# VH-VL binders against Uncharacterized protein y4mC: the designs that were tried, part 2

Target 1, 209 residues: Uncharacterized protein y4mC, of Sinorhizobium fredii (p55562)
Amino acid sequence: EDLSSQQQWPGTPLSRVEALAVLQTLNANLLSNASATLTLDRWCEAHRLAPPGSKIVAKHVQGHDKPANVHIRKLLHVGPNEPIVYRHVRLACGDRILSEADNWYVPARLTAEMNEVLNTTDISFGRAVRSLNFTRTNLTARLLWSPLPEGWDMSAELPVSSSGPLIPPPFLLEHHAVLKLQDGTPFSAVVESYTNNVLDFPAPLLYPQ

## First folded at step 6 (VH-VL; framework fv_teclistamab)

Design a09 (from tg with heavy chain S101H)
Fold by ESMFold2-Fast, scan of step 6:
Structure a09 (fold): chain C 209 residues (1-209), chain A 124 residues (1-124), chain B 108 residues (1-108)
Amino acid sequence: as target 1 above (209 residues)
Amino acid sequence: QLQLQESGPGLVKPSETLSLTCTVSGGSISSRDYYWGWIRQPPGKGLEWIGSIYYSGDTYYNPSLKSRVTISVDTSKNQFSLKLSSVTAADTAVYYCARGHRYFDWLSYYFDYWGQGTLVTVSS
Amino acid sequence: SYVLTQPPSVSVAPGQTARITCGGNNIGDKSVHWYQQPPGQAPVVVVYDDSDRPSGIPERFSGSNSGNTATLTISRVEAGDEAVYYCQVWDSSSDHVVFGGGTKLTVL
């Protein structure tokens, strides 16, 4: 508890701007890459969130089925009888969960080997299907939390209080996307929510206190 | 069993702020799958959505009410609250809180559990 | 603003089929949800995502959605089905929950 409290960001105006800049950097990197897994591998290493060499693994979440509705089936260019697999995972770097994801995919558009490793191992989806050289169409990209108020860059009053550290909620950022094969055929729809562990490192220090 | 219960004053004076709280029991407000909403219904009229909030504080507001509405969340109390400023007689309505089930890219958003509603009358 | 249009009332005899329509421009491309509101009570979802039913809702309730019209169908209508029924969508162009005006179902 004491150790984790040392990683908390101060509530000062500068720290809030730094937290937003860092969060938007992650947002931009995730939107610019087809695979969230590769971005998270680099993020984990760069911010020392786990021991050196740690790679993202997908931990399966026990839960209720989330069947694809008619609009997801339309989005994936499949009929009502085409099998769609639902996958619910937490992406972990060491002991830190960085993301929680929902994935609806069309197993007939993957190889048999890809389906086997997704069913039998803790491999992340993006890593398992990497050889498809897929592209990503982003539909929603939203900050679920901001350290600064709406309109802060348009003269909204900045928080002047520093009575305690920032307390980010469990999820800070969320993306909804469709993954497509090289010929444009969609094969997966994903919801990726990013945890407050993505900020669990000391606030950047640009100057002394 | 999930239950939602509205609470707050049943009478508010014109020009003042209407304040209501929804208490959630039998389930956690800190859930990835839900935005928690406020819907109102003037006597004898239809349903009007006011806004919705995620447990992180992320909000969506009805554009026609956005300048007067603030929705907030208190995860430690498992509650979310509505403030509607500068009220008039037109704001007299039954106010409901509800759990909204959000699906991929908002392709689906519907209210699966509703509170019983609380009547708020705006009168001097 | 996106608008959903419902007839103000529908009357049916017990045991017959009631059909309540919800009109909207290209509504078939949206997920439509239906709520039942008995007099003096909170709304209850009876159909969601065009045609799915929540646990506990009888099979007599069904939905469809195509083109510019969504329909709630209640077969073998019972007196206890009397209520105002509301359709609802999320409009992605304005990030807005839109309700229809409501249809009062009378069982005569």
Scores: ipSAE 0.733, ipTM 0.878, lowest interface PAE 1.4, mean pLDDT 90

Design a10 (from tg with heavy chain S101T)
Fold by ESMFold2-Fast, scan of step 6:
Structure a10 (fold): chain C 209 residues (1-209), chain A 124 residues (1-124), chain B 108 residues (1-108)
Amino acid sequence: as target 1 above (209 residues)
Amino acid sequence: QLQLQESGPGLVKPSETLSLTCTVSGGSISSRDYYWGWIRQPPGKGLEWIGSIYYSGDTYYNPSLKSRVTISVDTSKNQFSLKLSSVTAADTAVYYCARGTRYFDWLSYYFDYWGQGTLVTVSS
Amino acid sequence: SYVLTQPPSVSVAPGQTARITCGGNNIGDKSVHWYQQPPGQAPVVVVYDDSDRPSGIPERFSGSNSGNTATLTISRVEAGDEAVYYCQVWDSSSDHVVFGGGTKLTVL
């Protein structure tokens, strides 16, 4: 939500295409890898969003408790009385929050050590459960904002060129997924929203011909 | 206490654009957890969903109304608005704004707070 | 387009149990939400996610959903329950909210 230090991308057609390409690159990397945390570690480093060596940490969000509803329980293959832990975190690289996430997980499907680390530290979920060698089933992937209109590649009118900067909203991209153990047993349902800080670097300087 | 209040002209002429605003009080529209919706009810008939908007500007529209509907959001005023173009007498209805709860799945999407509704009459 | 079918009216005596049905193809695979609309008032959600109840809604309101029929059950009906009741789902095929036609509950 803090936009004071964000790099502004120009509103030109080229810059809009570049911004969309960057967002879709992030989208593709997130969808093709089991761990959002590890993808964000690499993204933060590659785009120099924080000092060298910075790793994603999970900062707990206070005041937002969301107990698992019947559909989350169905997705996790658990009955109405099985304990489910809700975790609401902001994933930060240095001082930049790159993602805000809801996570419902079945603690009985994690090790005692994993549960202890998740309860007592700022470790991200994906890092804490990495040794499960889990897989990800993506259910929804949605751009919450696009620098180009829907159908831009299929005849929709393009925005008029602007010298003013692009003004992305706080969240740009959202994924809903179920994380599964190697035997296919689901253990976590996640909603991961990605902030405009994922674009907080200078637009590439290109000299097209 | 969250409150939603519809406002706009109660009378619109055929072929014109119906324009309504929903003002949200007692809570922020800039919440990750909600899509904000418009629902209408013609006199003596049932509820019809028009569309919903996220504070980022992301929208979902009823396919039957999509060509005529635009929903927008103004987070600085804590408001969201409906424009319905090319109105006819069939668009006469009570129009409600509502907060749609948004958990993991869209299957769980339902409206937990509603405005009181405003009657819009399309008169020739 | 997905369609939800409700009976237009249901009549019940005070203290008895009212059952309002909502029919839809494979509706048991969806989540059903129920709204109460008293005359001249905005709707209020009384049951969500098939069987969950919002804070402040009496326990005599309950829901079920299986196969092709969802049901709102109101036990120990009171005069103040007289209203039109609507079921609602999200249809993933076209990404839209679908409402049933409404059932007028008359308390005799």
Scores: ipSAE 0.692, ipTM 0.861, lowest interface PAE 1.7, mean pLDDT 90

Design a11 (from tg with heavy chain S101P)
Fold by ESMFold2-Fast, scan of step 6:
Structure a11 (fold): chain C 209 residues (1-209), chain A 124 residues (1-124), chain B 108 residues (1-108)
Amino acid sequence: as target 1 above (209 residues)
Amino acid sequence: QLQLQESGPGLVKPSETLSLTCTVSGGSISSRDYYWGWIRQPPGKGLEWIGSIYYSGDTYYNPSLKSRVTISVDTSKNQFSLKLSSVTAADTAVYYCARGPRYFDWLSYYFDYWGQGTLVTVSS
Amino acid sequence: SYVLTQPPSVSVAPGQTARITCGGNNIGDKSVHWYQQPPGQAPVVVVYDDSDRPSGIPERFSGSNSGNTATLTISRVEAGDEAVYYCQVWDSSSDHVVFGGGTKLTVL
């Protein structure tokens, strides 16, 4: 849901620093864990983004297929004729979409049971393949938006205050990664974008009202 | 169906800011699958990339122009814009806006649709 | 910074094969994209990801990329193919779109 009417963060310098700190905490947690799903389960629970006990589900996005290019095949150590499955999913906690992801994976490197649940249920990829005990190689991590200007920590002046609230764009953060089996064999390449719903809770206050 | 159209002043004085807008029609700028970019071409010379933007506002700039360039999006108007500050005669060029597919990596980044281009002359 | 080298011009007779090269250090590790720019017009992508063609581009346009040289090959050349052709890559070290200097194809 659009944050514009309900859970907007103030545009003050303190609120901007708080928003950046929160966003970077999510960023660090995502980068230090192999599964985004588990990190998002904990984030949703901790920030009360959905009713207690809610778990991340993957909602399939219908649309144009996005076939693996030559570089994805090279990253996955597969030839031009090896089947690769493309998944485009939105990861939801309750009614909030927290992430939208592209995933190219080699079904021959998963178990038959994993392929079946990925094809027939709303299970997230990370949850479906958890028993592979895979590792994550992060290739890029990028803030798509920042509440503070570029160079703020290198002498760029912070705004004293704004007359309006922060209005984050639809996506705030994005990671590109390769998931690998225990023997180092790559089996999935992912592009994971995180929505402004990750900030859809009241701004922290030094003195609550 | 998709059309990109550049607009803005065709004449800019030295030291001023060059400002152009690209209007996207027949498709939405609010798409996870595309970047939107600016490329320029001085008369009789080759193509030079200025920068690209994702509809979230995330930008990538040519290192040689980074200190002078700002690209922004206005999703409500289905537009993206270029500002190039402190212009000189060397900035005289045809300016193109273009769309590029967004894949896993930047190695597959190319421009699949281009606007017609608009000539900007820097002269006193 | 990364540099792409193209010959300034190539001349071919109608019906023959034109080959336009794009030189770059270890360019075979990158993807090369090719644009056709007819006089007075905006560029059009004719080959992307080394060898793929966009919908609507004739099969006589093809590409290859290996080692230090990428090549755009235009078979059965027609007068309408006269244009300046540009190669393009992404340079990951500087996060930069790099274009070659362009090759003017003349059909005599």
Scores: ipSAE 0.658, ipTM 0.844, lowest interface PAE 1.6, mean pLDDT 90

Design a12 (from tg with heavy chain S101G)
Fold by ESMFold2-Fast, scan of step 6:
Formats: sequence, C-alpha cells, structure tokens
Structure a12 (fold): chain C 209 residues (1-209), chain A 124 residues (1-124), chain B 108 residues (1-108)
Amino acid sequence: as target 1 above (209 residues)
Amino acid sequence: QLQLQESGPGLVKPSETLSLTCTVSGGSISSRDYYWGWIRQPPGKGLEWIGSIYYSGDTYYNPSLKSRVTISVDTSKNQFSLKLSSVTAADTAVYYCARGGRYFDWLSYYFDYWGQGTLVTVSS
Amino acid sequence: SYVLTQPPSVSVAPGQTARITCGGNNIGDKSVHWYQQPPGQAPVVVVYDDSDRPSGIPERFSGSNSGNTATLTISRVEAGDEAVYYCQVWDSSSDHVVFGGGTKLTVL
C-alpha cells in the first residue's frame, strides 16, 4: 500500500537537511517518552496533520496473526501457558496513518476495563493503558531511510538538487521496545514503524513569506 | 511460492567489481517484515554473511566487508543487488541471496528462503 | 567480533541420536538458528529461535540453548540427514549475522 500522496519537500540540499532534522526530532521524542501514542498526539497537533483536537486511533489490520514465540515470552517474563494477546494496528491521526505497529501484551497485567476497551474500540494501546504510568525500554531504534547519504557530515558527496520532490519510502523509522509497569514488570512488547506521513507538512522556510 | 534467483557474471577479474542481482518472484520485496540478504561460501568453506537490505534502502553490512560492499534495491523490478569492489581470489565463492525475517527483533533474524546460489570465480 | 564454534564433524549410527553443538560466549542470551546444507545444495533452515521448527521439518529435529552452548539434536538419524549443519546468531553489539564454521554429519 502507498501510504502517502503528498509531496511537500523539494530535493534540494537545504530541504534534505531539514527533513533529516525533523525526522531525528521525532526519533528523539519517541525515544524519550514512554508512550508512542501520546508522542504522536503531540506530533499530529504540532504539525497540523489533522483537524484540531484529532487524537490517535488504532485501526486493526486484518489477516496478520503472529502468536508470541519463546523470545517474546522471555521478554515479557511469562511462562508458556500465560495468555498473550497480539494486536496489529495502524495508528492514525485523522485520515493519515502515522505508524504501523505489532503489539504483544499480557492481559493479566492490565485491568479488566483496559482489556475491554482494547477489545471493543479503536482506542490506541498507549491511551488505554495510560493510568499504568508505564516506562519504556528501547531495544532498537533505526532510521529506515535518510534524505542524506551516510557520512554526509564528514566528506560524502552530497546529492545533486533534483527538479522533483523527495520521495520517501512508506516507512522511515522503526523502534522495538518493551513497556514496563512502575515496578519494572514488563507487560507489552512492541514493534513500531513510522510512515512517511510523519513528514506530510510543508518544508520549513528560511525566511517568512 | 516465493523464489529467489541469483544472476550475474560467473567470472570476474582481480581488482574489478563483482556485481550480482537477485530476482524475487512469487512475493513482494516491498514487505515490512523482511530484510533481503547476501551470503557467500568459498569452495569447501563455511557460510559468511555479506549484508542485508530493507526495501527502503536501509542496510546492514558485515564489518569485515563493509568498505567494499554496496547492496541496493529496485522495488520496481522486485530485485536487490550486490556490488563487491576490489576483488581478489579470496572472493571466489558461491553467492546466495536469501530472505531474512525477524519475528520481533534482530535476535530472531534468520533466513527462511534461499536462492540456489551462483558460483563466482575471481581469475585473470 | 563474536565467534561461534562448532565441531568439524560428528558421526552417528543409523537410528541413533546425533548432537551438534554451537559454542559462544553467553549464547544462551541470544537466539540460535540452524541450517542443513546437503552437498551441492543451498542451506535450509531446520530450527529457528533455539527450538522452533519450520513447517515440514520432522519433530526428530530439536534444539536447545543455555549458557555458553546451543545444541541441535537429531533423533532417529537417517542416511538422508548427512549434510553440513550451521548455527547462526545475530550479534547486537556489531549488528551482524554470525555463522558457525559448520559440522559435517556422517551416518555410518
């Protein structure tokens, strides 16, 4: 699936630097905060990606069942018989999908009310479990795409400016993390891939119009 | 039925660049769950990972080969390619392309589909 | 760089159990994957994530991983199991795939 129809960023050197700076700002914000959902709420509002007051909702993806394997059970500190729920969702702000996520969680470590809203509504995981005041342990973080070549800040040749806009791939950034209760007990393992829609706003201008 | 097929010259001269292409059929290279890799095997020796690529262009390279290796992807042709520069006789090997999937993170990264392999001989 | 050590060869009588080891520092903290390579053929994954089997691989193939040693166990060995077996891990410290040197299984 094409996840973006907008082409907002020119392929000039300045625009490429701006895009990288913006993408790394999102990366830093996501790594510094426990909830990806709440970080995306703020990102969506700050960059006006949807009408004011829009909140992240989780849209379920059909046909993508991945039961927890031994590795995930080890990360969650659960035995072979402990139930684990898998969710494959797209996190949307308005009509823009900002993230596609895999989430394995231990329903016994949530309240009955949390489990019910996760099973019956499009509420995002981070919002549903917000009252747990959880923390995040980041296992990996990776830019899947860069507008500038590796080593650009040292001596690598910079790309020639193009007549066309930047064409980012569907996913730009990916994180793997474990979410933990305040006592350190893990309750969710997540793979979060961030779409090119996170850059779907006009490139910053050097001077105001 | 996913299939991977290596192609490229079977003979490369010393100091030149070895170039191979892997054509993927029966499935899309533009998949969120997979990196696509190159593994080689010198005659009578073991397997050595060269590197892996995501369809976005994100790469991981074997540190011992990183200065000589470039892996690229062409999603419009459903292909990914290997370039290995400054080759010597030590680069003579069967070269395999393979699909690598991770269930959650890189600890679960393994190769579930392999091409048949193509022999590349480095000789003058 | 992380190193995986395998014995170069293992011999076993038909119908007996073969055990192929893969040694690595704290390998039990990693996930080990195993490949079977018959002569002149591409490798095939037979065990992944320490102990899981791909669809179509017989249950007589099993794996374990603890401490400094991972083991591929092949029960009721058949002549068709003769191959070189490779273990493989991902090393997070350098972000790379590491293969063992391979073990040639001979069925006597």
Scores: ipSAE 0.675, ipTM 0.857, lowest interface PAE 1.6, mean pLDDT 90

Design a13 (from tg with heavy chain S101L)
Fold by ESMFold2-Fast, scan of step 6:
Structure a13 (fold): chain C 209 residues (1-209), chain A 124 residues (1-124), chain B 108 residues (1-108)
Amino acid sequence: as target 1 above (209 residues)
Amino acid sequence: QLQLQESGPGLVKPSETLSLTCTVSGGSISSRDYYWGWIRQPPGKGLEWIGSIYYSGDTYYNPSLKSRVTISVDTSKNQFSLKLSSVTAADTAVYYCARGLRYFDWLSYYFDYWGQGTLVTVSS
Amino acid sequence: SYVLTQPPSVSVAPGQTARITCGGNNIGDKSVHWYQQPPGQAPVVVVYDDSDRPSGIPERFSGSNSGNTATLTISRVEAGDEAVYYCQVWDSSSDHVVFGGGTKLTVL
C-alpha cells in the first residue's frame, strides 16, 4: 500500500541507498532530540513538504481507545487508580501527515494550563509540554521498511535496477519512548510511527566530485 | 467476525521448502496495531512461535529458525505466508496462523485470534 | 534464551480450584498471557496482561504475576475446562515469543 506521493523514487540501487540514508538521517535526528514535534517542524521546512512557516499540528484520530495496561502503569510509576489519558493523533505539516502516535500520559504530572491546551486545541504533545524541559528515554527505534535487504553492505543479493519506482508502505519508521521530568519522573509513554510522506520530495541527484 | 484460514500442501519431502498461506477475512491485515504470526505444534508437543510480520513487511523471527524462515505479506490479497526451507522430519507439525495484539514497546504481545491449524507432514 | 517452566499436569475434582504455575526469571516484569487448548482444537486466549480477561471468558478464570511465578487460577472447575494450558510472554531482550511447555488439566 502507498499513501499518496507525487515524488516517486526510482528503484535503482543508487536511489535505494539514498532513500535509506535519508531515513536514517531522520531516525538519528529524532533519537537525538527530546521533542519529535520540533524535529518534524525542521524536517518539513528543510524538505519543503508544506508552505514556508507551516508548523506541526496534532489531528485527533477518532474511535481508537487503548487504555493503559498494568505494565504501562508500572513504566510510568503510577498505581492502578492514577488517571492516565490516552491520545491517538496524526501529526500533520500542512496537508501531509508525517506521523501517527499513541500517547499515554499522567495529567497530574502536567500543569493545569498544559492539560487545558491538550484538551481544547490541535497543539502537539511535545509543544504543549515543552516548558517541562523533559528528557527522552528511547526504548525501540525500528525501520518498518527498508529499500535495501538486510546485509546489503555485506554479501546479501542486491535488487536489480528496475523500471518501477519504490513503493514504500504507509509507515516507515517507529519509535517507542518514555518522556521524563528533569527529576527523572516519567510522565508519558509514546509510540510514534512515521509515514511515507517523510520521503515525499524528489530523490536527491548525486554528482561526481 | 475475524477469521484466519491456513492453506498449503499437507506433505513436503525432506530438504524441500514448506510453504503455507494464511487468508484473513472479516478484518484488514493493514492495521497499525497488529503483527501477524505463525505458530507450530509437533504431534504431542507444545507450541513454538515461528515468527510475526507487520503489514509493511517488518518481521520478527524465532532465533532458532531464523536461517530457514521467510514470512511475507500481500496486503492486496489480505494474506501472509510462511516459507520454511530445508525441512526435516522434525518440522512435522500442525501450523497455525494467528493475529497478534501488540502494546507499547512489546510490553505486551499475545494472539487473540487463531486459524484452525493445518497439519504438515515431512516424509518421502 | 528465556525459558518458561510449567508443571506437566494438574488434576482437580469438579467444583474445586485449579492453580497452574508458570515460572520464569523475573517474570513479574513481563506481561503473561494464558491459552486454553482443548484436544484437537486451536488455542484460545483466556487471560492476557497477567490478569485481564477477553470478552466471553468467565470470571472464574483469573491470573496473577509477581517475582518469578505467574499463576492461572480456575475456580469452580467444570469438565469442559479439561485442556492443555500454555503461558506465554514476549522476551524483549531477544525479541521473541516464548511459550511454556504446557500443563494438562485433568478434571476427575
Scores: ipSAE 0.633, ipTM 0.841, lowest interface PAE 2.0, mean pLDDT 90

Design a14 (from tg with heavy chain S101Q)
Fold by ESMFold2-Fast, scan of step 6:
Structure a14 (fold): chain C 209 residues (1-209), chain A 124 residues (1-124), chain B 108 residues (1-108)
Amino acid sequence: as target 1 above (209 residues)
Amino acid sequence: QLQLQESGPGLVKPSETLSLTCTVSGGSISSRDYYWGWIRQPPGKGLEWIGSIYYSGDTYYNPSLKSRVTISVDTSKNQFSLKLSSVTAADTAVYYCARGQRYFDWLSYYFDYWGQGTLVTVSS
Amino acid sequence: SYVLTQPPSVSVAPGQTARITCGGNNIGDKSVHWYQQPPGQAPVVVVYDDSDRPSGIPERFSGSNSGNTATLTISRVEAGDEAVYYCQVWDSSSDHVVFGGGTKLTVL
């Protein structure tokens, strides 16, 4: 988590609306595309978070182990004895960690080559399994933070105040999803949390009319 | 050796706001895997969930209490707090703070560590 | 509005098996978690995700969940097992933690 860049966004009403619009754009793009990795590749490039041509790299997080519980097994349509691999990674673009993710997958539903690269390299999951042409079923999606209060769009009065710069918490969005093969067979369950580094660029400059 | 400790006034007058704080020690409240919750228990009755908070400030509230409840977090002090407004005698209960652990989704959400509880009596 | 139903009490003799039920519409599609609350103490989780046990909980405690009924089973019951037992689920339709009313286990 990199919190240094949050000072770049002012806390004005306009900036808060801009930040929410940007977060919801990312949210919509992530929910509409099967691969978070590819969406983040485009996000990193578009917002110049790293040198041109940089690709998302998965950095393994040590000391975490979450064996699949009964619900994960039900979601993956596997019995109690089917092997499931747990993977905890941070997805980085250059020096920016954009996401931290938990992934439970059924190695028998991947190719031997895919399993080998996932076990031996820092390749991201979505990139490693790209050739499966998988689909995503989103189960939950939640903003963990908003620059505007809940219900702001439903009130006669906008309950915001101009103050210092925005100070977003470490995680801003979280998605829970199941990834499925072309025939509908599930092969991965993911929890993806997106860091405040997704806003690590200058606030859009909109001139008054 | 995680410990949670409730603190706050044990007596609150009707119509006022009940305020409690939970201090977490032996572990960080700034953890991706946990929401921190408040559960209450009226004397001789069962458990009732009040709400839960993530260290980002994201909250879930019991729908029946939502209009009166605010839960907040102070990561610098490793604490989270409950405010329950417009209290009546029906709000007399032991109040517990707890750590809620979840795996993949909220179906696996359960409380693995609890504070000892603090009795709050609502009376004139 | 989702409701979990537990019997108010269950009585067993030492060494016998106690079964505590938790009823809910399609509860088998949810995960059930079970808490033990000894008199005057805070609750302690004894079974989570239907059938898993936390570290330190004896294997005498087990759980099952299917259809409309989840069950906590305590084998070879001991006097120290006397407590009120609560079931708990997450209701996804309302984003709500729901507890059962509690079952007092008495060891005769």
Scores: ipSAE 0.633, ipTM 0.836, lowest interface PAE 2.0, mean pLDDT 89

Design a16 (from tg with heavy chain R102Q)
Fold by ESMFold2-Fast, scan of step 6:
Structure a16 (fold): chain C 209 residues (1-209), chain A 124 residues (1-124), chain B 108 residues (1-108)
Amino acid sequence: as target 1 above (209 residues)
Amino acid sequence: QLQLQESGPGLVKPSETLSLTCTVSGGSISSRDYYWGWIRQPPGKGLEWIGSIYYSGDTYYNPSLKSRVTISVDTSKNQFSLKLSSVTAADTAVYYCARGSQYFDWLSYYFDYWGQGTLVTVSS
Amino acid sequence: SYVLTQPPSVSVAPGQTARITCGGNNIGDKSVHWYQQPPGQAPVVVVYDDSDRPSGIPERFSGSNSGNTATLTISRVEAGDEAVYYCQVWDSSSDHVVFGGGTKLTVL
């Protein structure tokens, strides 16, 4: 099985409905859990995107420095001089990049051990800070691509079958959120974009061959 | 060196569809950090946002214009386009295309590069 | 829909400080961006995210935002600063880019 190739879903109306249902299932699971990492661990396993037992790892992207702007500092309840660490990572399940994420966090609100692990390993942020038992405030959750038009379940015209497969863009879903300690103190602001690899498995069949 | 250039007819008849294209050069439209927008300005009036598009095709529209507006993107040509249907004299304006930067979220959404603008007159 | 209110005009003498206000309900909870539009030209962003400046914009331009009022402050005003200035926010309740009506700055 070549896990790096994009499985191409047919452009039929049924396949479009299936793709939307799958994307909305992922969306709902991500919004219902504080940790995107744990949700992606389960997604990867359920859809066999990598060998059994594979866990999400964070592959750091070098050369992309986005210092916290005034808005991010307001969201994190910190002053202009409070240190904030920016990290840009690709979250991988085996050879598949499932997410690309920007994360601004306040290292003073983490333990020394958490900061050490984040600085020296490929651990994902959510896994590294799991013991904080943090909560998530979702600011936005948006499908960046839809196989069906807005209002398709009402009166919008449905697309006719294309002669070719669906060609999803590189990013399909994006969430913006603030992560908070149990006392409500924010400690991280995240932008999480989910790649077309989340659909990189065969379109579900309604009947056997 | 990023440059945006509007193009399309300067005169449109009432009830017809206005069509404009923005060509982006010196940078890629296919970027995670940008929604590309259309803003208009009637003569002697202020700025009015029409809508914005992501390179995936995801759109946000001004609610007052949503029923008449379609914005589309062509990543192979590095372009995005505006169609405004059923035009009237009230649609006479300079139309700008612009790159919208969202550093973290939509609260940080602002237009950092603008085209020069193109005047569209709705007249018989 | 959300409305931003700006005074239609402000006049200042060269070398003095101009202050242009942008009023909006709880605007301090939003991020405000400011554009300069010289006559016959496209707008240029001069302040974004309340108080940040793009590269190339002089330190004379500064911004603040609290409560119901955001302010663009232009120190040591020059004749070349004559323009219409627009404030802008994103309204999350309607997913809408909102512009103020514009303030014409005249340097007398």
Scores: ipSAE 0.554, ipTM 0.821, lowest interface PAE 2.1, mean pLDDT 90

Design a17 (from tg with heavy chain R102Y)
Fold by ESMFold2-Fast, scan of step 6:
Structure a17 (fold): chain C 209 residues (1-209), chain A 124 residues (1-124), chain B 108 residues (1-108)
Amino acid sequence: as target 1 above (209 residues)
Amino acid sequence: QLQLQESGPGLVKPSETLSLTCTVSGGSISSRDYYWGWIRQPPGKGLEWIGSIYYSGDTYYNPSLKSRVTISVDTSKNQFSLKLSSVTAADTAVYYCARGSYYFDWLSYYFDYWGQGTLVTVSS
Amino acid sequence: SYVLTQPPSVSVAPGQTARITCGGNNIGDKSVHWYQQPPGQAPVVVVYDDSDRPSGIPERFSGSNSGNTATLTISRVEAGDEAVYYCQVWDSSSDHVVFGGGTKLTVL
């Protein structure tokens, strides 16, 4: 599937500030909520990225296996022989993929019913394990792309309006987190990359551009 | 079979900009699992990391070199490039490009494939 | 700035075990990676994430990391193991790849 943005935002200084503000709003919402799925449900609906009522679906990516390395095992508080399941999924609303995620989880820390639905359906991980009332510890959050140069708020010159439209790369931000049970026991380590489809709506019109 | 090949001038004059390109073959530079890096080694000395780039253009630079370094990526050519400005004799080194495996976070970041290296001499 | 300390050289007889140390403040909280650089060649990763080996690297190579010291252990040393060995970590405080100074392994 094409992960490229369908909408082109103007390359004007205002549009660049708007794009950064929108990206940072998404970033803050994702970091403030335990479930990326629920945040993306709301984002998709609010920005009309799919028909009304569309919910995030996890499309499994075949042929990609990343066994847990020693660092992931340390983060999950498990020994070298504890079974860990790897999931590689694309989170979509309608036909737009908003996220591509790697998830390493300890199936022994989930219920049998949770493991069954994760193995047999397109349910997202956050939705499948919702009843665990888990918490999220964010380890890293980074912008993979910025419409404005580093130091833009500290005297850096802004790009000229005639630079052409914004051309964001396939992925715009990425989060690394550990999901924990109510007692603090970690059960999942996730890498969540968010596609340029999160900006696939018209630039906000504050005045004619 | 993945191969990385450095190319660029082997001689640069003091105060000029050192420019090198790394061509990647047998694998795609457009992958979320890798950052692509530059490492240098002055004759008889150890390894020094210069910086790394993601195919999106996201960069990390050695703080000691950050003011002089620019790394860029060209996904259409499957290449990434290094520019180091205002060079001096201290910049004489073998320059390596390498693929950095970025598995979960930066603590697991290591270089799993290296180019053969190219000697750049800074001399008048 | 974070510093990794390696001994400049280690000598070992063929068939014996070589141990190369990498010292760093609380290095056990980081993941350590090890590179072998034969004379005149590019480095090759021999151990990553403290103790994992890439495909093709002999079982004789192993690693450990605890407290303030990481160790690369090479058992049943062969003449072909002569090289400079570098440890490497990521320093999160400065977003920086840090290499040790290198240890020259000599097989007598």
Scores: ipSAE 0.395, ipTM 0.762, lowest interface PAE 3.2, mean pLDDT 89

